# VH-VL binders against Large ribosomal subunit protein uL10m (mRpL10), part 136

Target 1, 224 residues: Large ribosomal subunit protein uL10m (mRpL10), of Drosophila melanogaster (Fruit fly) (q9vpl3)
Amino acid sequence: RGKINIQRPKAPHYERARVVAVTQPKYPELPKAKSCFKTRAERTQQQQENPYNEIIAREVRNWLDHSRLVAFFHLSSITADDIFRVRVQLHKQNLHLKSYGSKIIEQAVKNTRYEAIVPLFHSNHCIVFSPDPEKTAALLRIVRRVPQMVLLGGIVEETMLSRNQLVAYAQMPGLHAVQAQLVQTLSQAPGHLIQQLQAHQNSFVQVLDVHAKNQMNEETPKST
Below, E stands for the ipSAE of ESMFold2; O stands for the ipSAE of OpenDDE; V2 stands for 0.75 times the mean of E and O plus 0.25 times the DockQ between their complexes.

## First folded at step 14 (VH-VL)

Design ha137 (from ha1 with light chain T94A; framework fv_anetumab; at its last look DockQ between E and O 0.41; V2 from the best seeds 0.67)
Fold by OpenDDE, look of step 16:
Structure ha137 (fold): chain C 224 residues (1-224), chain A 119 residues (1-119), chain B 111 residues (1-111)
Amino acid sequence: as target 1 above (224 residues)
Amino acid sequence: QVELVQSGAEVKKPGESLKISCKGSGYSFTDYWIGWVRQAPGKGLEWMGIIYPGDSDTRYSPSFQGQVTISADKSISTAYLQWSSLKASDTAMYYCARSFLYWGDFDYWGQGTLVTVSS
Amino acid sequence: DIALTQPASVSGSPGQSITISCTGTSSDIGGYNYVHWYQQHPGKAPKLMIYDVSNRPSGVSNRFSGSKSGNTASLTISGLQAEDEADYYCSSYASYSDPFVFGGGTKLTVL
């Protein structure tokens, strides 16, 4: 009686092999151990539901609604000490320097006339608020001493202005309303000045467009 | 044009009180700091103190704290430096100057006030 | 008292370029880009010549330039003229509590 080779059993007959293959218990793949570490995406989603963010968003809205001057700045490698000094200096001029997260800004300006500013907040940014549009010149004077603060644009008397338009506005003497109107008129007038103003406007728009495109690219779900 | 005009030269005796003035013009007086700088005869510049006329925020150099009083009257765009009791060592030229405090610079200076304290 | 260190005197001939140094610490010149230079003629008030290391106020000659390396700032005067003979003081922001620090001054003589 031939020693049944228990170590290498002969392959079963084809029919038996098929039955064995079909009757093999399919064990569900063990759920890949969800990394105990919430993914960045999961953390970000949880942050969206933070009631604290809603409170801050309301604050931002209040600042926007009560400010006649709003200026947007990009911050490049600025120290906390530098920010503090600038903040105090601005405060003396009734200019209020604030920094908010992009999500908070998005929530604050959603479905408002300010929605266009959202693309400006994808990087390190700060906002300066003031109830007095006449302080534009003072703001620019102070910020010129801080190369780490780059003016992007702003809102004056409910009108969105490019960087160049803000600079022009600050240099104009007279009533704020007239200045704003003049800036608008100058932007529409044919000539070198218009081209210069337009160039900066275009640059501002380009920056906004780039930011908008970046947001769209982030919102496009990688259809895997 | 921005200008700071100081009061005239003073000759005083030890123990006397003194108040000198600095009047600003050609700019918004309440939007800038006004500092005082001492220069003893043949010596260098020494920062004494500074005031923001808009809210009267006043700061002193540690070396001059309690030795002098700085004040301002924004209604007449004038800053003041005063002593309650002068010493011979207070003999010096005193300058007022406009500043952005947090940058540490003085961009416009007064002509100076010479104070002589002698027995 | 924390003072910035300057040479007592510097001299040069007309048309030459001279440099005045100002040495501080990591808490003033080395810590900030807020170094300033003043010119003072005899019996006159100081005049701001350079602010924030290298910037010139309006009306200041382009012969004056400023730079900084580490804890040392430098004022360079090119094309030296007789009118440049004066005392020069450097200053720097130092701290929130003591924002103004001056150097000892440098007497510039034009030979």
Scores: ipSAE 0.751, ipTM 0.887, lowest interface PAE 0.9, mean pLDDT 87
Fold by ESMFold2-Fast, scan of step 14:
Structure ha137 (fold): chain C 224 residues (1-224), chain A 119 residues (1-119), chain B 111 residues (1-111)
Amino acid sequence: as target 1 above (224 residues)
Amino acid sequence: QVELVQSGAEVKKPGESLKISCKGSGYSFTDYWIGWVRQAPGKGLEWMGIIYPGDSDTRYSPSFQGQVTISADKSISTAYLQWSSLKASDTAMYYCARSFLYWGDFDYWGQGTLVTVSS
Amino acid sequence: DIALTQPASVSGSPGQSITISCTGTSSDIGGYNYVHWYQQHPGKAPKLMIYDVSNRPSGVSNRFSGSKSGNTASLTISGLQAEDEADYYCSSYASYSDPFVFGGGTKLTVL
């Protein structure tokens, strides 16, 4: 939130409307209420009992289960036109930008191994999903030019990665076996996502970076 | 070694059709936007439009909407700029340039195609 | 119509520093950090010198620097050399329908 009364944006141009339709989250329509006025109590009651939340939570769970790349971002204040621009660019790379309320995220990941991510969503957030983990490099290249989106961490091949680990993963194209080993090793690491995001547990990633760089490096050791 | 190579200079009469090309090499052509920029003799740069070759998503500058057609053939890594009926006012240098982002910089440019339209 | 305002010409002597301004509105230069600078020598294609206000591409001399204050972006060239004599264009993102808005260009003369 935080935005004071802003002029209603004009209806999107036909091309923008078409792109929005393609990138729009797919879910069943909410039942329409007959009342034109809803008291605060009625709105609170409706929100607590709202079947919409469970439907969208199932959608989120489906995205988590079928995406081999999931990236979590803090989202600072951004206009509707600017987030649309970013969503279109990401969609070009089979990257799907989604925004869900914190309660929906909590419901979606409750009693799953992803429950540890809930604290990441205490404020404004968005998530990028992709079936293709090799798109991590493209994702980071796009997002580094969107200052309103701050990478918090992600999940690659069902393994939670810190921001630094995700960045390192993106820098290892063509090293599928080495990347798979990294992901497999990280799946055995103890601790929850928040601790992993802040911990200095990048030695294996650094070894992979050094190994990858040694494939290109022609420097010989000097004796003295 | 990223390179954009444009087709050669053209001399045309008003009312004729024309299609000029821009071939990309040394990079993944379908991962970058190709923009077209016009420069009239002795004038500055004017953005005309842009295309994403991966899905042919095309956007035009308001000044050039309906004046030209931009297209791409990803199988040969080539983008095109086309006129159905040339005017004398179309006399200009035409550049193609690539951008990774729709809101980004043009990091590599073609050498330019000079189009002269005169009777 | 020129959407971004640049001085038509600027001059300097070898070894001096010069600054070229690019003024827009709160909807373009003031609203985004997507300001780019291009150098064009006579008869040649433009070359990217600065992107996103102040970043240099690989191969661009560190004599070139960029900055922004409010609705005005600036390109500064230090240690001016004869080879810097060229036309300089700024550009900025403005909106989804106008993502590449150019300035009118500035002719730099090295005296």
Scores: ipSAE 0.817, ipTM 0.923, lowest interface PAE 0.6, mean pLDDT 82
Fold by ESMFold2, look of step 16:
Structure ha137 (fold): chain C 224 residues (1-224), chain A 119 residues (1-119), chain B 111 residues (1-111)
Amino acid sequence: as target 1 above (224 residues)
Amino acid sequence: QVELVQSGAEVKKPGESLKISCKGSGYSFTDYWIGWVRQAPGKGLEWMGIIYPGDSDTRYSPSFQGQVTISADKSISTAYLQWSSLKASDTAMYYCARSFLYWGDFDYWGQGTLVTVSS
Amino acid sequence: DIALTQPASVSGSPGQSITISCTGTSSDIGGYNYVHWYQQHPGKAPKLMIYDVSNRPSGVSNRFSGSKSGNTASLTISGLQAEDEADYYCSSYASYSDPFVFGGGTKLTVL
C-alpha cells in the first residue's frame, strides 16, 4: 500500500530531535514524550550505563590540562563539509577544534577551577584547544571569516578571559611579558570574569540568532 | 613588504618537462596557501591548484588534476608548478598568488611566468 | 562545471558610476559571502580590489565598492577615471573541491 514514504520522514520529528541535541538543559517537555517521564533513578542509571562518557570526559580534562589556550564559541548551523574545512585550517595553526556534550563538559570540569564554564554549553557550541597561546591572533583571524562561530570567551595560561579580554590579549605586543601581567591581573578578580561569562550566556539564551551581536555592557562598577 | 617573485619566461617544445617557481618573502611562508592561476593568451583566469607549504597539503582543481604537479620547498620559501610533458595548449601566463584561508582571497600575486610551447 | 557569469564588456565616461555584475548559483555566491574582485591591467598581474563581498584592502580607493543580492555580486566604481580601464574578475568559494571559481572577466573601457 505504500502510505508512508520512507525517504521523506515527517518533519516535526526531525525538528524536535535537533532541538533536544542542541539545548539539552532547556528542552521543552513534550506531553507524551517518554524521555520527559524518566525518574531520577532511571536518569542516573542511564548515565552510569554509558561507558564512553568517562573516557570522553578524561579526553576533555587532558585537553584542558595541556592547553595554554582554550576558546569557547557558539556554533550556528553549519554543514559537515564546512566545519571540516574550518577544522583543517585551524589544525594547520596547531588549533584543535572539538565539540563535546554539555554533560561531558560538566563531568570533566567537576571539582576543578573551571566549573564556571559549564553554562557556556547550554547551546550548540565548539571549543578550540591549543598548547600555543601566541596562536590566539591566528585563531581570531580565521574565525572572523567563519560567521557560524561566535567567540564567547576563553582560558589563557589557566586564567579565564571574557570575549573582550581575549581579543585584547591577541592584540598585545611583547606577548610573553604582557601575558604575565594580564594573567596576574585577571587572577586577582575571578568574580568579575565569572559574571561576564554568565552575562554573555544569558544573552545567548534569551535572544539567540545566527549572527546577532549579543554582548552586554557591565551595568555596575566593580570595586575590585 | 610581501612579495612573490616568479621564475622567468620559458620557451619549450611539446613533450619537454618544465618546473617554474614562485619565491615568497616578507611574510611567514608556511602560514599561507600558495595558489597557481593560469591565463591563456587573451583569456580569463583559471584556478589550477593550491598548496599549504607548512604541511604540503595540496589540492587541485578538477580540471587540472593529474596534469600538473604542485610542490613547495619551505626551507627556501618557494612553491613550484611542474609538467612532465608539455603540450602546445599549455601556452599561457602562469601566476602564483597567496591566500591566508582556503576559502579566502588572493591578496598578493607574483608577476607571472609566460610559458610558450611550440614546435 | 561551476562558472560565474560576468558581462563581456562595460563602458563609461570619466566621472560616471558603473557596475559590473557577477552571477553564480546558490551553492557559491548565494550560499557564501566569499566573493572577491580583481583588477588586471594589460600586461600586469591581477590586483585584489574587494574581498568578502564588500571589504576593501588597504590602498584601494573608496571609489570601489561591492555588494551582493541573492546569487549576484556587484562591483561598483564611482567617479570613473582613465586608470580604471582594465579587466575585472570576480571569484567565489563554491566547494572544497573548487574554492576559487573565477568569472569570465569584464573589460571596462573608459571612453
Scores: ipSAE 0.773, ipTM 0.901, lowest interface PAE 0.9, mean pLDDT 81
ESMFold2, look of step 15: ipSAE 0.767; ipTM 0.894
ESMFold2 (binder alone), look of step 15: mean pLDDT 93; pTM 0.948
OpenDDE, look of step 15: ipSAE 0.688; ipTM 0.856
ESMFold2 (binder alone), look of step 16: mean pLDDT 93; pTM 0.944

Design ha140 (from ha1 with light chain T94R; framework fv_anetumab; at its last look DockQ between E and O 0.61; V2 from the best seeds 0.65)
Fold by ESMFold2, look of step 15:
Structure ha140 (fold): chain C 224 residues (1-224), chain A 119 residues (1-119), chain B 111 residues (1-111)
Amino acid sequence: as target 1 above (224 residues)
Amino acid sequence: QVELVQSGAEVKKPGESLKISCKGSGYSFTDYWIGWVRQAPGKGLEWMGIIYPGDSDTRYSPSFQGQVTISADKSISTAYLQWSSLKASDTAMYYCARSFLYWGDFDYWGQGTLVTVSS
Amino acid sequence: DIALTQPASVSGSPGQSITISCTGTSSDIGGYNYVHWYQQHPGKAPKLMIYDVSNRPSGVSNRFSGSKSGNTASLTISGLQAEDEADYYCSSYRSYSDPFVFGGGTKLTVL
C-alpha cells in the first residue's frame, strides 16, 4: 500500500520528489541528465555565439542592399590556397566572394523578397556580390576556368535570373551603349537607318521580354 | 590589335642599374596581369614575376625575389622591370606578356628586350 | 624550382604526327587543368598554341592538339610541316606564391 496517499497531491509530490532527486544518486538513464550540470562557461559561450550570428546576418543584408549583382554557386571541395587565389582575382573586378551558413542567410533575408534563395544554401556554396552589374561578364569569364564553382543563378537589379538568363544578360550591351549606337545610326544613309532601327527595336523587345519574364517569375510562388 | 611594345636592347656593365619597359595598347591595360619572362642565351623560359597594373599587386618568382623590381604606370599603360645592380648572369632576352587570370595563359607577348651585361 | 620535364629534342618527317610530353607533379599538371603550350621560332617571341590542356586560340591550326593524363600533358602536331620546326614550351599553374612553372623546352626538328 505504500505511500500512495503522499503521491496523490500534485504540489507536495513534486516538491518532495525534488528533494529526493537532489539527495538520490543519478544513474545515466535519461538523455537530458547532462543539462542539469551545464557549466557557466558553456552558457556564456552559447550566448555569445547568438549575437555573432546576428552581426553576420546584418553583413549579408548590407551586401544584398548595396549589390546590383549577386551570383550563387555550388562550391565543390577546394583548397584554401585555391579559394584565396580566386577571391583575389574576383576582387580585382569589384566582385566579392563570400560564404555564409544557411541559418545566417535565412536571418538576413527574413521579411524580404529574397526569402526564396534559402534552399540554395543547404549545400556547399558561395556567393559573389558586386555593385556593378556590368561585371557579370567578367565574373563568368573568371569562373568558367574554375571548375569547383558551378553557377546556380543570380540577382541583377533586384531581379532573380536563372543560370541561362544570367549568361544571356552578361552578353547584352548596356542601355547607354544601345543609345549611342542609335545616334551613330542616325548619321548614316536613310536606307541603312531603317534596317538598323528594326535591329535595335528587336534588341529592346528581347531585353524587355527577359525583364518581364523575370518579373513574372518573381510573382510566381517558390517552394520554401 | 593587342600589342605589347618593349624598349630597345641594352648593353651594360656589372653593377649598373637598368629599367626596361613594356607598353600595352589595344586593350584595357589595367584589367590584365603583365608577366616578365627571362630567356638566357640558348636556354629556356623562366618566369620572373607578374603585376596587376590596376592595383600594382606584384608577385615574384622565388628565384628572382629581391633581385629585380617590377612596377607599372597605368596612366601611360606601361610596365617596368628594374635592376639596381646588374650581374653578368643577367645577360638574357626579357619578354613581357599579358594574362587575364593569375593562373592563366600568356596570350600576347612583347617582342623582347635583349640585355647584355659584360665587363 | 622544379621545372616541368620535356624531352630535349624530337624529330619527325613532313606529314607525320609527333607528340611532345610535359611531365610535372600532382601539385601542378596532376592537380590542375591549367596547362599551356608555347611555340618559339628562333629570334622570335613565344606564341600561345594551346591553353587549358586542349583549347586552341583563334588562328592556331587544328593540326595542334593537347591532352593530359595524370601528371603528364602532351602536345600533338599532326601533318608536320617545315614551319613547325621551333622550340616548344609547356607551362602550368602550381601555387599562389609560385604560380607559373615552365618546362625546359623541346626542340622540334622537321627532317
Scores: ipSAE 0.633, ipTM 0.842, lowest interface PAE 1.6, mean pLDDT 80
Fold by ESMFold2-Fast, scan of step 14:
Structure ha140 (fold): chain C 224 residues (1-224), chain A 119 residues (1-119), chain B 111 residues (1-111)
Amino acid sequence: as target 1 above (224 residues)
Amino acid sequence: QVELVQSGAEVKKPGESLKISCKGSGYSFTDYWIGWVRQAPGKGLEWMGIIYPGDSDTRYSPSFQGQVTISADKSISTAYLQWSSLKASDTAMYYCARSFLYWGDFDYWGQGTLVTVSS
Amino acid sequence: DIALTQPASVSGSPGQSITISCTGTSSDIGGYNYVHWYQQHPGKAPKLMIYDVSNRPSGVSNRFSGSKSGNTASLTISGLQAEDEADYYCSSYRSYSDPFVFGGGTKLTVL
């Protein structure tokens, strides 16, 4: 009646609901869900066919091919300022911290001897590259003081090394010193062989001496 | 044996220039940061700045930015701290110290250089 | 700049244990495990005693230990000896633009 605060609304929700109900598809299919699946599949297909991804994958292959040291890390939550600090410190030692998506890495190493590294990159990760394998000790000394970086393994002189093997490598004398030790061992191989021959001859001489003593005692039996 | 050897004590008047030195030996000089720490008479330690001799990357404490210049000559494994115009308030013991990391500890220290500025 | 807070002095007798505190903020001691302790005898340069909260450099007595809880780091010296009488300074990392802050220092007297 006369005390109406506002004009009575025409019941639009009921009329609209009826119109929508009549125009809605009656089939059991949900087109919105199918559209979402299509968009997802399209995004996945576009990523695989993206020429930019192949360019970056070639960059990763170039880093792998021209770096004599490659180290793989799990990367926990870290601030932009802290990762910048670590990147600068590593760069001082000719160590180059890089991060690439797992699909880029997979594409880069597919059909190469490095394909085995792909599972390492299913979670947050980063890679350190260097042309100088003697920097392995410096690398580990730096990252030991960065709790967000956890060493997974690496490649040294094109050889895959586990975490423990890479740590052991870092504790060795420098590469030149290790090479010198290997050369020294190889150059002394004739000496070792001579020692083996001398040891065999000494053993044989001892056997002959014992036999000779036994024969002398036998030749001089007591004549009573 | 790792050693940091600093230049001898200096007595100067206000307005004079000064350059003191810190020579490293027994380690790879270009692989460590060199920090400068000041200690006024009877007071505590104050960080002034730090330099990486390998590329001369230098950082200063906000309190000392523009008051001093830090430099290094990697050919002679020596770092320097320099004033263009000394003040009486610059009277202090000055230490150099090395650090492997920018955020790290100072594991070896120089013996200190006493600078006295008086009129 | 703002220094970390240390007591001005601490005293103990030979054979006793003492603890020196170092209090900062969540952006230095509370935010990082980069807390270091230095010992300074009169007229001498500082010597590193503890790095990264609790690690002891080679050649430093096992009587020295470090710890941290929240915004406070502590240096503990057990079996006090006369030669431990010195000034002790803590330091912490804070930021890339201002990486070092020192405490005001604590004078340890061995009575």
Scores: ipSAE 0.816, ipTM 0.919, lowest interface PAE 0.6, mean pLDDT 82
Fold by OpenDDE, look of step 15:
Structure ha140 (fold): chain C 224 residues (1-224), chain A 119 residues (1-119), chain B 111 residues (1-111)
Amino acid sequence: as target 1 above (224 residues)
Amino acid sequence: QVELVQSGAEVKKPGESLKISCKGSGYSFTDYWIGWVRQAPGKGLEWMGIIYPGDSDTRYSPSFQGQVTISADKSISTAYLQWSSLKASDTAMYYCARSFLYWGDFDYWGQGTLVTVSS
Amino acid sequence: DIALTQPASVSGSPGQSITISCTGTSSDIGGYNYVHWYQQHPGKAPKLMIYDVSNRPSGVSNRFSGSKSGNTASLTISGLQAEDEADYYCSSYRSYSDPFVFGGGTKLTVL
């Protein structure tokens, strides 16, 4: 009786092999736990035309229409906690951090002046909205401290700006400061002009006085 | 120039109340956090709490929760730290410091207020 | 609250380079790049020397540098000078509920 090699069991008889093959419980492949890390973008792609999408799209449009500052960011491996933390800090500066799916964005900006932003939303992205363009510097200051947020570009005062342009914009003195400086400069101009005008008048009067005095001296007859 | 100026040294008895102040200047007071840091004699720095004067969002260290009250008056760019009842163990130098971010660095510090609590 | 761990004291001679370590956990130094260093002279307020692990504020000497590896942050002072004699504190973000934690401090003596 040949030692049953338990390490290399003889292939069962053809008929038995067939039965075993047919009777093997086909365990449904456990859905590969798609890593819970489906990007929000991937989650939103599966969202069928949900009436809710229209509502959200409208919200996005409203944000775009009422924001003077819009900044687009790529998010790289950021935790919910980190996002929350950043959101709070941004909010303190009247900066509103939002995240939307690409489809929602597409729907929101379709046939609008913002349609050009659609290509920016291919991965995990977030948008920061603000009614105050002067907060651009604050935004950049915060985001610089958040490596997971990568600035892609933005819209300031209805103008689309590249990343570099946004950075440059943030470095500029605020419009109000520039305006104030201009006003100060303009306010000084009249004073200087008046001084110059007065100086000329005074000099002219002096010359006239000298001339008058000289004429009077010539007309005084030497009383012998 | 950014400056934080704190109130003068205080000598108190146990059980007395105290309120010390930190006045900020040279920056937008409402756009930065003000933190309070304690330093007992010969000891290290201890974070006590922080306030955002813009909306008065106040947060405390667990160790100091309920022990002190932090407040701010944005109209005069001043933050406050107060005790309802001082203890001898409250004897320390107290610093106010500015931070732009809730998790950030303290970039400017007050000169400190020495509080001495002795019977 | 468990403070960050620093050596109690470090010493060096003028011109030398010294390093002060700050050891935390995966929940603070290891978890974030929000480590800061402060210098405090006797009887003076602390001064920010390094922020976010390796950044220097304006006006801080380039002799000061910061780094981080794992759960340990390091402050390096090159070209040690007498004026560098002070206490040095590290700090780190820990959590939203407890955003600031300080180290125990290191006394630097210049020999």
Scores: ipSAE 0.703, ipTM 0.860, lowest interface PAE 0.9, mean pLDDT 87
ESMFold2 (binder alone), look of step 15: mean pLDDT 93; pTM 0.945

